Miniprotein binders against o13629. Designs and how they scored, part 1

Scores and structures below are computed, not measured.

Target 1, 363 residues: o13629
Amino acid sequence: MLEAVTNPKSSLATFSKQLNGLLQAKVVVCKSVNPYFNLALENYLYENSTAKHCLLLYTNSPSVIIGRNQNPWVEANVKLCRDNFVNIIRRKSGGGTVFHDFGNLNYSVLMNREEFSHTENASIMIQALRNLGVHARLNQRHDIVLAQSQRKISGSAYKISRNRCYHHGTMLLNSDLEGVREYLRSPSTGILSKGVSSTRSPVSNTKLLKAEFIKQVISCFLLHKSHSTTTKPLSKPRASSKRLYDIEPKSVITLEQNDLLGVPSILKAVNELQSWEWTFGQTPSFKQHLESTELSVSMDISVVHGRLEKVIFSTPNATLEHELSSIPWTGLCYESGFANTFLISGIHSKEAISILKWISDSI
Unless a header shows other numbers, all headers, positions and changes below count from the first letter of the chain.
ipSAE, averaged over its two directions, is called F for ESMFold2-Fast, E for ESMFold2 and O for OpenDDE. V2 adds 0.75 times the mean of E and O to 0.25 times the DockQ between the complexes of E and O.
[cut] stands for letters that were removed.

## First folded at step 7 (miniprotein)

Design y01
Fold by ESMFold2, look of step 10:
Structure y01 (fold): chain B 363 residues (1-363), chain A 99 residues (1-99)
Amino acid sequence: as target 1 above (363 residues)
Amino acid sequence: DPEEKARELLEKAFELMRKGDFDEAVRMLQDAIQTARDIGDKEMQAVALAALGLAYERLGDLQRAMDYLEQAIRVAEQTNDERLIELIKYLLEWVKKEQ
C-alpha cells in the first residue's frame, strides 16, 4: 500500500464494493496456497455468493484433508504430518481423505440447492480435459478416471444444505503421488472406529500445465453455464462452438488472501479450521486396544471429542494396575506422546515407567 | 514458601498441557524455571525445563524442544538423581525419533 489514506469512509466504501463484486462473481481464482484460508473462502462463498453458479479454483500447500466424519488417526500419520509441516484439516463436506499439494488443482462449484447437479460439473471437467488431449470418463463411484488406464484423476464430494450446496473436488495434474503415501499411512493399531473410512483407488496425474487447465476449465464453465437457461437436453450435438469473446471475462475475479483479511466471518472460519477442536475434537468417538506380551499388559482407551475419556489396564499385577489407573488420563488430548509428561511429573514404579514408555512408543 | 510456589506453577503447567493449552503452559513453565533457579532447586529446574521442551514439541517446534531437553539434561547432571537424567534422555531421543 503506497497510497496515503485520505478518507477512512472512502477506504471502507472501496472494500465494500470489492466484497460485493466477489459475491457476484461467476469465477473466483484464489492465488493463496493457505488451505485454511481457501476452505474458509469456499464456505464464505457457499453462504454468501449471489451468483447462480460460482466456480472457485485454488491450490493448497501440502495438506491431508479429511472428511467431516473421519478419524484422522485412522486415515493419516498425524505425528509425521506435524513433524514435516503437512497440514491436517477437517473439511465441512463428507467423504474420504485426500492429499493436496502444489501439483493438483482444486475446484468448487457453489450453487443454490435447486441447481445441484454433480453430472454437469463432471462433464465440464471432462470437456476441459478433452480440449487438452486427455481422455477421461466418469466411473460408477462418480470419480473421473483416465479412459485407457481407469486410474483416478479426480475425486469429489458435496455439501448440501436447505438453500445452498457445493460440489468440490481435486484434479491431479503433477502431484507427488508416491512421496505422499507415507502421510496417509496410519501407524496406529487396534483402533475401533465408527468414523467414515476412505476407499482409496489407484491414481494418476494428467500431466497438464496448471495454467492451461485453468483457462480451459474457466472457458468450459462459462460456456456451459451460458447454456443453463435451457433446462432441456440439447436436441442434437452442437456442430459449432460460441466464439470465446462471448465469455464474460469481467465476471472472473483473481484474489489473494490479503484482499479479505478484514472480513470477520472469514477470519472466524480460518480460526475454526485451524483449531484442534475442529480437526481432532470433531472426530467420532472411538476405542483402541493395545497389547504388550513382553510387559504382560493390555490397554483399552475410549476417546470422545478427541480426548481420552476412559483408560483401562489389564495386567496380572493388581498393584501395578491400580498405580496405572490412578494416573489422570481423562481429558488428555489423544496425540502421539500424550503419556510423556507422566514420566517426569510424578513418582512411578519401574514397571509403570516401562509401560508409560511403551504407550509413548505405540501411539 | 518459594519451593511450594515453584511446585504449584509446575503442577498447573502440567494441567494446562493435559488440556492442550501449550502456549499458556510455556509462559507458566518459564516462571517455574526462574523460581526454581532462584531457590537453587536443580531437580525442579530440570523437570521444568524438560516440561518446557515437551510443550514445544506439542507446538511443533522441534528445535526448541530439543534445545530445552538438552538444557534439562545438563541441569539434571548437576544433581544426584540418576533416574531423572535417564528419563530426560529418553524424552530427548523420543523427540528426535523420525516417523
Scores: ipSAE 0.673, ipTM 0.909, lowest interface PAE 1.1, mean pLDDT 85
Fold by OpenDDE base, look of step 10:
Structure y01 (fold): chain B 363 residues (1-363), chain A 99 residues (1-99)
Amino acid sequence: as target 1 above (363 residues)
Amino acid sequence: DPEEKARELLEKAFELMRKGDFDEAVRMLQDAIQTARDIGDKEMQAVALAALGLAYERLGDLQRAMDYLEQAIRVAEQTNDERLIELIKYLLEWVKKEQ
């Protein structure tokens, strides 16, 4: 019986104390598998953590995580992701597209800008792997690879601001590597994107138990970051009076999604990450050329902010070309533009409907 | 004119959907559906229901999206417009593929 503390003032004080504990934590283990919450939590800790170093650990439900400047329609099979309830999320960091699932562990090390080292953080992960009998190394691309096979087991990205940074990455434990191939293979053709393209590398699982790997990562992190603080002489702790409220913040906090539902900035960040405008509207401008020899049609699309800017048809049938060109394409969302045009443009010819279906299948 | 009002609401809703303002589009589509029911315009009612289904798909509520598209089909079947029926069935198949 967890006594529902019925007093709203005691709940607020408990929440404030828990939140302060979170902001001072050296390690945060999130149990939520909600990728929007986990990325919102990462951003919240990036902005608000008072810890010199904070390690966030989490796992996401099946999710395609695209880099800040990537095109989702180039980097992933968007339709297949949707059809299989795979989330598509644009992160706030740069780099390439990654797939997350229950077999992957995500880590994020948040620190001051002056302490930014992707190599140090990778060394912590490599040491944790070594302690479990997995021999890995950092490659020239800052990926962690298996020493023998050179297969990628961890990708990473970072964000650096004026005062703060984070370095985050994946660790493949027991992920669905076939799902990684399928969801990260765009069916889209003829796209000329200004977006950053991902470099694909052969991947492998470490085959480690998540719980054991988490323990090793926490241990290696705490040991590595404790040695960096010892250059100041320990001034003798003056025996200042035991104020009953000096509960040393637990160095390691475990949290669930419900623990932070009262934090407006997390809710705002979740809503931003779920939004079409963030996910797809932040897509760098691109052009696409499509052709159907069967339907004797070609089209040229210009897409800006994930919306159709210009659509040009070419067909041997001038009446059909005029019909297709009369559709108010401009401003329609790239993914749903055709579906919306069916309702907006009225009743089309059979030939136009066939082309609209082909467009739907091709974009 | 209630017919003009329903049409204007539907056009505004489509403009909002093009802009990505699906929450406001839902409100306008609900009003359009009610107006279309009140005047007995089954075609406009079916189109507005289908649009409401698409708006909920964009909001990530696939269950409501399907429910409204299925309602749109049932209303469109009362118009005997085979083209409208085929169109809304296509939209439902599209949303079902997105599940």
Scores: ipSAE 0.127, ipTM 0.585, lowest interface PAE 2.5, mean pLDDT 85

## First folded at step 10 (miniprotein)

Design a05
Fold by OpenDDE base, fold request of step 13:
Structure a05 (fold): chain B 363 residues (1-363), chain A 119 residues (1-119)
Amino acid sequence: as target 1 above (363 residues)
Amino acid sequence: SYEEIVRKLEEAIREAKESGDPEELARALLELAFALMRMGDFDEAVRMLQDAIQTARDIGDKEMQAVALAALGLAYERLGDLQRAMDYLEQAIRVAEQTNDERLIELIKYLLEWVKKEQ
């Protein structure tokens, strides 16, 4: 056990697929980079794992992950994400918006509600960092920061139910920190949102190798969750006891997407997480005021469940105001190009066409 | 190959039975059980471990008995019987405590805590 986890020469590939023990597993290492699968797997383990403590480790392809009660149009550049194939995913936990990429490691500790401690889980991560020569601390916002620079290297969130909870977070290893800034900067103006706003902090990479950091996290997690305070490397076990160390328990499982994608509850969760209705339709209600001085027009939009509820125009031209107000806006998805629906199918004045284009450029 | 290791250990078990060497018998049974566990044959490993425990008990080798009991606990964990896994690991601790081998005791306690947290 400990030698397999602590030996830097051991491959993460040595952890066997023991899917018959998945719900009892203490460590699950997912090799998939599909963010929808990884979040679906996290939810599956949250709902079905019987383990008192389960550590899930995974990495996502480039993705903006928004909190349960956040507005994606406030928290991210939705158009830029789409144009660059950056996923936008609404998680089931609270907290702020984060960017995931190949240079980030995600951890999730799933546990019984009574055992909920986000500080202990952060301590495990801080100890793993320390073992690799990275000095970090927990700040008052429950972010893990570098001790010297105070730059954020890990953000976290949690979900608590009656019986189960999870505490999950990021760890910046070798992430694209410039790309993060562009994707997390909304171009949208005039939005009054009931959603939770993210607090931005200066970020940094730890520059650690993912495989080494995973080994340290697993080791520290297993040790911390064992009552054995013996930080002493178990000196050379006698030949008989060494053989017990060579037997890997079912407690560490490595899996891929193809191992579980056909599990009905996982597939359902993948489809839910990919849906527009979950991602955008679960957006808290908001209003947006837009104004064009050049076109002498203002527009007030109310959005409920990611759909237009009401649109109000104001313009000096009463005929144009009536024309714009006669358009059946209600029920359209607040999505790029919704105004072009009427540009391609309707007969409109030249002035109305100019405003429809302006709306499409502004939203 | 694992098949060659198993064959050699089966031969060693036969020779130990024929010569009346219970120490070598206990060793060979335990090694075979570990080889079988590495191959994923936990049902056959359970049989070999039961014989190893009995042989180790008969010769008074408490270290071998504790290791074989701990291995039996791990075999049952692999079979999904967490209750038997804990029971045998608890027995292994009780036997190991009689050896004064702190390292062995600590290892088996760690394994027990490992299985207890799977429940």
Scores: ipSAE 0.013, ipTM 0.226, lowest interface PAE 10.3, mean pLDDT 85
Fold by ESMFold2, fold request of step 13:
Structure a05 (fold): chain B 363 residues (1-363), chain A 119 residues (1-119)
Amino acid sequence: as target 1 above (363 residues)
Amino acid sequence: SYEEIVRKLEEAIREAKESGDPEELARALLELAFALMRMGDFDEAVRMLQDAIQTARDIGDKEMQAVALAALGLAYERLGDLQRAMDYLEQAIRVAEQTNDERLIELIKYLLEWVKKEQ
């Protein structure tokens, strides 16, 4: 990829062949742990892959991943994530909030819309688990759970357009299930949101080695898809009858982030996913009501595209109400501490300062 | 709108530089930084605050210096650099203590504790 930039003719031919190989691959294993790159790569393959079915496998560094239509201030402790270098990323698919870490494997099956079947993808994962001695089943909510404990080990979501779709999910191998809970516990109260809310289920790790699970998933996927093109494409393969000798090794590509430095659409997607405007600005409009009996005040906030649209104070003290309403709230980014700069800028009464502190402590 | 406020402040900065008015320059830089922070442009705000701090220091305005240092701490908190946030807020307190402005001292101490608060 760097060779393509520095050696035009030879490098362009080599880069074109590598890119064509990627777009025809049946399996892509990405070694990057950069969640912005991995989600951008998934979308790139979704839009451009020519394989009938493509399996993408990747792992992300610690990240809170919210669904397309979720409210991050409802689903996560945004300040805590920021303070501890935990990414918060809005993905392009719907569904609820999940946490990714180094003990989690992500899988994504890219396909034409007419081939969509999340039960087929789940069957592939269940077979790979069974081959490694983990007994799992698909429950009524389409999560993969351990057969004995019924604890969730994999959840999934999907994105469907007119022509293409992907079905992606998580597999809990050795994730820090206890350490993540505080990042997903929002301190916010009084939010009235029309966004999609998450339903949390009890979870467990499979304790499988990642390399062994990846090998089994690839084998099960390739064998299943060869059978799926027959007269009964939605039938499940039998574990005891699987043959691995027909698997074509050239159909599996291992990818590093630097291999795609020259692809402008991926770079653009990474930049978009990293932006405040995507993760926070694409939040569905919401309202918040806060009340302090001690200060005899209430506050009603309307938030549009992650910014304050309207702020209304109610207090018996009309002078104080006017003072607070004179603050230029409209256009301010909504987040923890948004009132803090007003505490040190401008002249405010003692009562207004108390209310500004209350806002900073409440949001 | 904050975009209009930013435009007016950029104009004020250019005029203050042309006329050699360091008090107006420091004020305009600080107000521009606040507007940028409220819009979510923390990287630009940090650059403006560095200039505001130096200008305030040059003219001996300890209160403005303390406010600009505190704002810089808040900008770094928003950028996720908790250590720098605390360091600049502590610097702001030390400078504010030279002013005898007890209210400013108390407010910056409140912001330091707010930055330290477990979530």
Scores: ipSAE 0.709, ipTM 0.919, lowest interface PAE 1.0, mean pLDDT 86
Fold by ESMFold2, look of step 12:
Structure a05 (fold): chain B 363 residues (1-363), chain A 119 residues (1-119)
Amino acid sequence: as target 1 above (363 residues)
Amino acid sequence: SYEEIVRKLEEAIREAKESGDPEELARALLELAFALMRMGDFDEAVRMLQDAIQTARDIGDKEMQAVALAALGLAYERLGDLQRAMDYLEQAIRVAEQTNDERLIELIKYLLEWVKKEQ
């Protein structure tokens, strides 16, 4: 993903010039489909761009993107995603869970806090849609829906801090809307979660060509933002005036992942987004209650930072209860199959083995 | 804490290597691998399990070899490599069948079916 430069002084000067151009760009179209890189790039531009508004456009390979305060074990089938190489990524913005694939376009508008508007960026997207013959409107939830069917074609989320913010979302063009449902269907039972739950709406594709939609979004964005950033120049007498230098950077940049090899803050952000501690360890505390009438047992689990904090068994068999409680549950990563190693380590009664299998089949 | 358990097991491994006690070395490596898996350090667990399997093989402990192979399969399942997970669990069954330990055989077969369930 990242390669070292081969000629430090010459390569560094060229790289610095390209990076300065990127940080002044009003529009960045990223060709990478790596969701970790794309979200890291979003954060990098959020922190470092000098443009008043910056539009980032990208597409991700198949990924489940959960909101900042969501529980992945409630929102998705984590094992199924892992088994099928579908990434689960916690984003830094709030809101609900969404699936990205090659058939949607992701957009992000990065701006200063005082420029934030719930509706301004949606109106830009709606105008781009209208120019291509798609009639859409903003609903009360701030989703973009088709005017006739009211089916959702775009959802968005925000990150708002003291000085900076971004508004990002999806636009459904030709996504596999039915094939994704199994990844978003959690098999979990009995979870009591403090996390934010998704509100899921009927969705539809616009069936627009991605390249044509990108062109319209860029055009609408630049026209809208240039009016907002333009100030009236003062008249200057010709005989005594000095020329005003308005040096503009390149306003639209197409970016490949390899163009940013060796940017340490991007590498750091990619590593953080890939970490278990971010996606799973940042999960709000939750509890789970499991019960088997067949085995005459219940299990109460508390999970903090994605790890088992406390496990309580209840069964009429006091010897069995003691045996199960002696297993070192505390500190164990919460995930499907977390009890499996205990099946093959140590010596357990037949009843305890049955319960360990039940736990493995239930979580 | 599992971090304290890992530190103690790393010390036990050093001591077993210094004393030339391969039976204790194999046990400590396997216990360390389980602790790492429970903490979620599956890449490190794979490395420990490869050493545990070889050590168990060298001392002729078929039961420990089967357990270590099964654990290796579980580690690869957690890493998302289902092909290797199933391969190592199948190897574990074959080794376990040499031990005449019917409970171990049935448990490893259960784990193989568990791994296959959600492909």
Scores: ipSAE 0.740, ipTM 0.926, lowest interface PAE 0.9, mean pLDDT 85

Design a05
Fold by OpenDDE base, fold request of step 13:
Structure a05 (fold): chain B 363 residues (1-363), chain A 119 residues (1-119)
Amino acid sequence: as target 1 above (363 residues)
Amino acid sequence: SYEEIVRKLEEAIREAKESGDPEELARALLELAFALMRMGDFDEAVRMLQDAIQTARDIGDKEMQAVALAALGLAYERLGDLQRAMDYLEQAIRVAEQTNDERLIELIKYLLEWVKKEQ
């Protein structure tokens, strides 16, 4: 039995070649449905891609993706997401909250800052849709909408740094549009957020097959970016049927999650994106006012970095107000049912228990 | 701060282990678990609660066992494992029923219904 001593140098050289191939790729199709991995990959390509333009295409498992400066408790039903294993992820780009599922395709165009054009990238998507018989347009909000119904089929956001940028967006193919409505409906009331609020728009599916749409997007992207490198004025579209096959096969890479598990920066980015501190702790400061007429109580909460900074009770019963105020609220993670740990810890009055239940039912 | 509470409880756990005081150990483990849960460290809280449940069982403290089981249910709710959350809350009720503490039983029943309302 010849144990093939896998020479660690040969594996490193192969990995280095694969990585260099990835960094030079014009198109990256990720097959992973892990949203943390896909967003980490997007960040990795943003930071490390040497391609003038790189198109990343991926699909996420059911996930609520919040903007960099958004409040997850305003933008989503955090509890319902958790209970249904729907990931809540804070992206590094601005903009509004979106839902991702298996029926959605994400696109990201990563480029140098000087080449930033959200309109060009949207035009590529619109052309791909057109080639499949879907008539869409860019609206004033930079959403891609169906031409007839004006329903949103694609939302987008961007990140611009000193040298690099990306423009990314969704494409609704066959998404669960009801699930979208449920997960994006916050039950939270009385929140005064400094965060960016999402504008909800009526959505629709394109009803396109993912594989066909990916093929068209890749084609349109490669064609568009091949012409942008040629400063020659658009002479008449010679219908040169340059078959899609003349695309250098090295320009399109297909990845699986396992292909990049050895990249420390990706793992670090995955861990960051999975962290509570990133997801919830990066929430802009907010206040919440809650009132129960039945219990004759009001509660004012200040939340900083996703933790309670201050809780103020107002009740006609000064003893009860003191009891409630004696609870160590400060530093507590703000989440649905945060009061539940106090229900079964310590000795509380019947009235305090009723208020703790009310808090747990209200947040 | 919760960080100071955690530090003190970790020290209390160490001291309780060194002294061989299982009552103080169970208490400190449970209080640490609550502090960790309040800080959002549910995975670590689960470990502390498992140890607390075992210690409480070993000393025959059914009240502490019921509370720790209920807390473990809440920790699993936070982790998104609603089935384990309900199972541990149901176990907590069964243990609490052996204490005849109606208040504790009611509180754990409330928590179970609270978790069920999420389904």
Scores: ipSAE 0.593, ipTM 0.885, lowest interface PAE 0.9, mean pLDDT 88
Fold by OpenDDE base, look of step 10:
Structure a05 (fold): chain B 363 residues (1-363), chain A 119 residues (1-119)
Amino acid sequence: as target 1 above (363 residues)
Amino acid sequence: SYEEIVRKLEEAIREAKESGDPEELARALLELAFALMRMGDFDEAVRMLQDAIQTARDIGDKEMQAVALAALGLAYERLGDLQRAMDYLEQAIRVAEQTNDERLIELIKYLLEWVKKEQ
């Protein structure tokens, strides 16, 4: 990459050749730990890869990844995530909420729609695990579980379009499973969500080295996809290290974030994934009921696109109910609206301030 | 719609700049920042609040300056920068104390306590 600085025409031709190489790659290993970049790269490869099958491998920094139709305030402790610089990201695939960290490997298999098979891709992962002495199986929920303990080691989700699909998942290597529980435990009460709820399952680490597991996954993937073109039953894979060298060296690409900074569609996808509108504004409609016996107040909230649609107070004090109801609640962001009302509402009563305090502490 | 509110406020900001009305400019910038914060666009709200604070300083409107500083603190809290949030809320208190508005001072002090409880 150092040579690209001296001749702009050669740099563009080299960049175009590298990009074409990326789009034809059978395996892409991303070194970036930026979850927005990695998910943007996944989307970019989903839209632009010409490979029949592309395996993307990456690791994210600490991140809560919510499903396309999930409520972040139900699936995670949003406040705790913010306070600890844990990213909250809405993915474009369905399914449940997962936590990513440096101890997790993410895989994505991108393919044509007609070739969609969660079982096939899971079999590759199970074979890679087996080669490293980890006995795993696919369960009825399409999770990869340890054969003995039935503990989940890999969750998966998918996206299917008209022509393309991907099947992606996690592999727990050496993740902080206790920290994961805290970030995935919502403190929110009284929420009635139309969103998809996550099914919690007991999880475990495989305790495998990331580099060794990546090597096995790449090997198993390339071997599996090379044999799917030949109808002959797998004779016992003789562990001949030699056949890995006959894989065209251009089929496996390693990239860094800087390698794709010049791709406008990736930047657009990063910005989309970072946006409040995508992360929180895409939240399915929900209602919340809150009660304070101490303050003798109840409230009913309706939330649409992550914004307050309606707030209804009930209190024995009609003057206080009127004061609280006079606040322009409609359109305030659910996650910030109550704190901001102190500056914008014109509220004067100590009782109303106390109720706003309670709301801000409860949401 | 919020999009319509934003459009009208952007127009008011343009008109205030063209007319050289700094009071209307400061007001429109602050209202736009609040609209953006309500929409969850905290990055753009930070830009508008910075401009509102400067404009409020230039005209000597301490109340508007204190509110805009407090709002900037809240915007940084939403962005996860609790240190900047506290720093701007503390600045907002210091400016609000110069207004003798006890209510404004109490509200900003509460916001600072609220942010401190998140640490």
Scores: ipSAE 0.432, ipTM 0.776, lowest interface PAE 1.4, mean pLDDT 86
Fold by OpenDDE base, look of step 12:
Structure a05 (fold): chain B 363 residues (1-363), chain A 119 residues (1-119)
Amino acid sequence: as target 1 above (363 residues)
Amino acid sequence: SYEEIVRKLEEAIREAKESGDPEELARALLELAFALMRMGDFDEAVRMLQDAIQTARDIGDKEMQAVALAALGLAYERLGDLQRAMDYLEQAIRVAEQTNDERLIELIKYLLEWVKKEQ
């Protein structure tokens, strides 16, 4: 902070030069474990990188990453995630829900639309694995699987726009595979969602050291993208160690979270990714049916943009049904709408309170 | 529409300020905050709730103060600040315990347990 005060023009020029270096980088290794920052950085590079190909590598703290068109209440245990400080983040790409932790490496290959190849990017990852003695293959679902066990070690998704695209994925190194099952198992019942459902597959760790895998991925990526300018198929890798040193040291950037917090578009993207409106408000419309035989009540909920559109109660007690139906449910957030109702509604009956408690425990 | 409700409540707040009716002002601020929370504008709801809490304190309305504090707790829960959510719900309980409204106390305690179960 103090040095920035003495010469604002030199600091701005240095920052501009660093930013231009980032935008031209072939490889970006982010040291931040903040998932909001890392996804914001991915989006920033997607929008602003001038590199023909940019590889982003990062790791997130424990986080559930849902696809653009998924329902968090179907894809994850939202409550358990909150309880354990596991972030729920809606990404801007399609595909299924994944869990990230310190044992997972994320990769993103950003490129021009014309150069989009998920197969090539998967081949880079498979080659990096092979160099470390892990035999993997691409399956029919475009997942990277262990060749022997067919267990999934990498999932992927992509986003394609008019001019740019990215292909990103996970790589399971030493992830908590039990925690993955708990956070990705919704307790919610009776949901009829228009969202994209995740396909679950048996997973495994590669058991590779993160630092060694990163080195191999960078090497394989740079070698592959340097040869893609030459029309000849990858003949035998001449093990000439010399070509790795001719990589201009400016082509690989390592950054920390603090390096980019001054970029307004990154801050805006972080704030968007943290917002309820993005995370939950972008949920595709769904309906839920709940029933309690003990309370002799059924409920039908419609949810639009993560908010209650309609709530219908059915009870043998007409007075109770009227009391519950008199509540202005419409527009209340799905997660908190029932709790907020205790304050907003003049609900006086013990029976109505018991039903509201039951609903809150059931969603 | 919620937009019409908000407009009417904003008018009621202006009229209450002009007439010097702090009871109506506190009510209208609280109702506006609830409308904003239903609309998902939790940041603006926080502002309205802060004003409602202050107005309720100024008139000595402990019930309204407790409700507004509890609502502020819920607004912060929705903003992802679970610590502030619990702190305001605990404050709401302490204020509600100064009332003889056992039901209000029970409801706010339930809300605190709900927020704690979401932690």
Scores: ipSAE 0.000, ipTM 0.188, lowest interface PAE 11.8, mean pLDDT 83

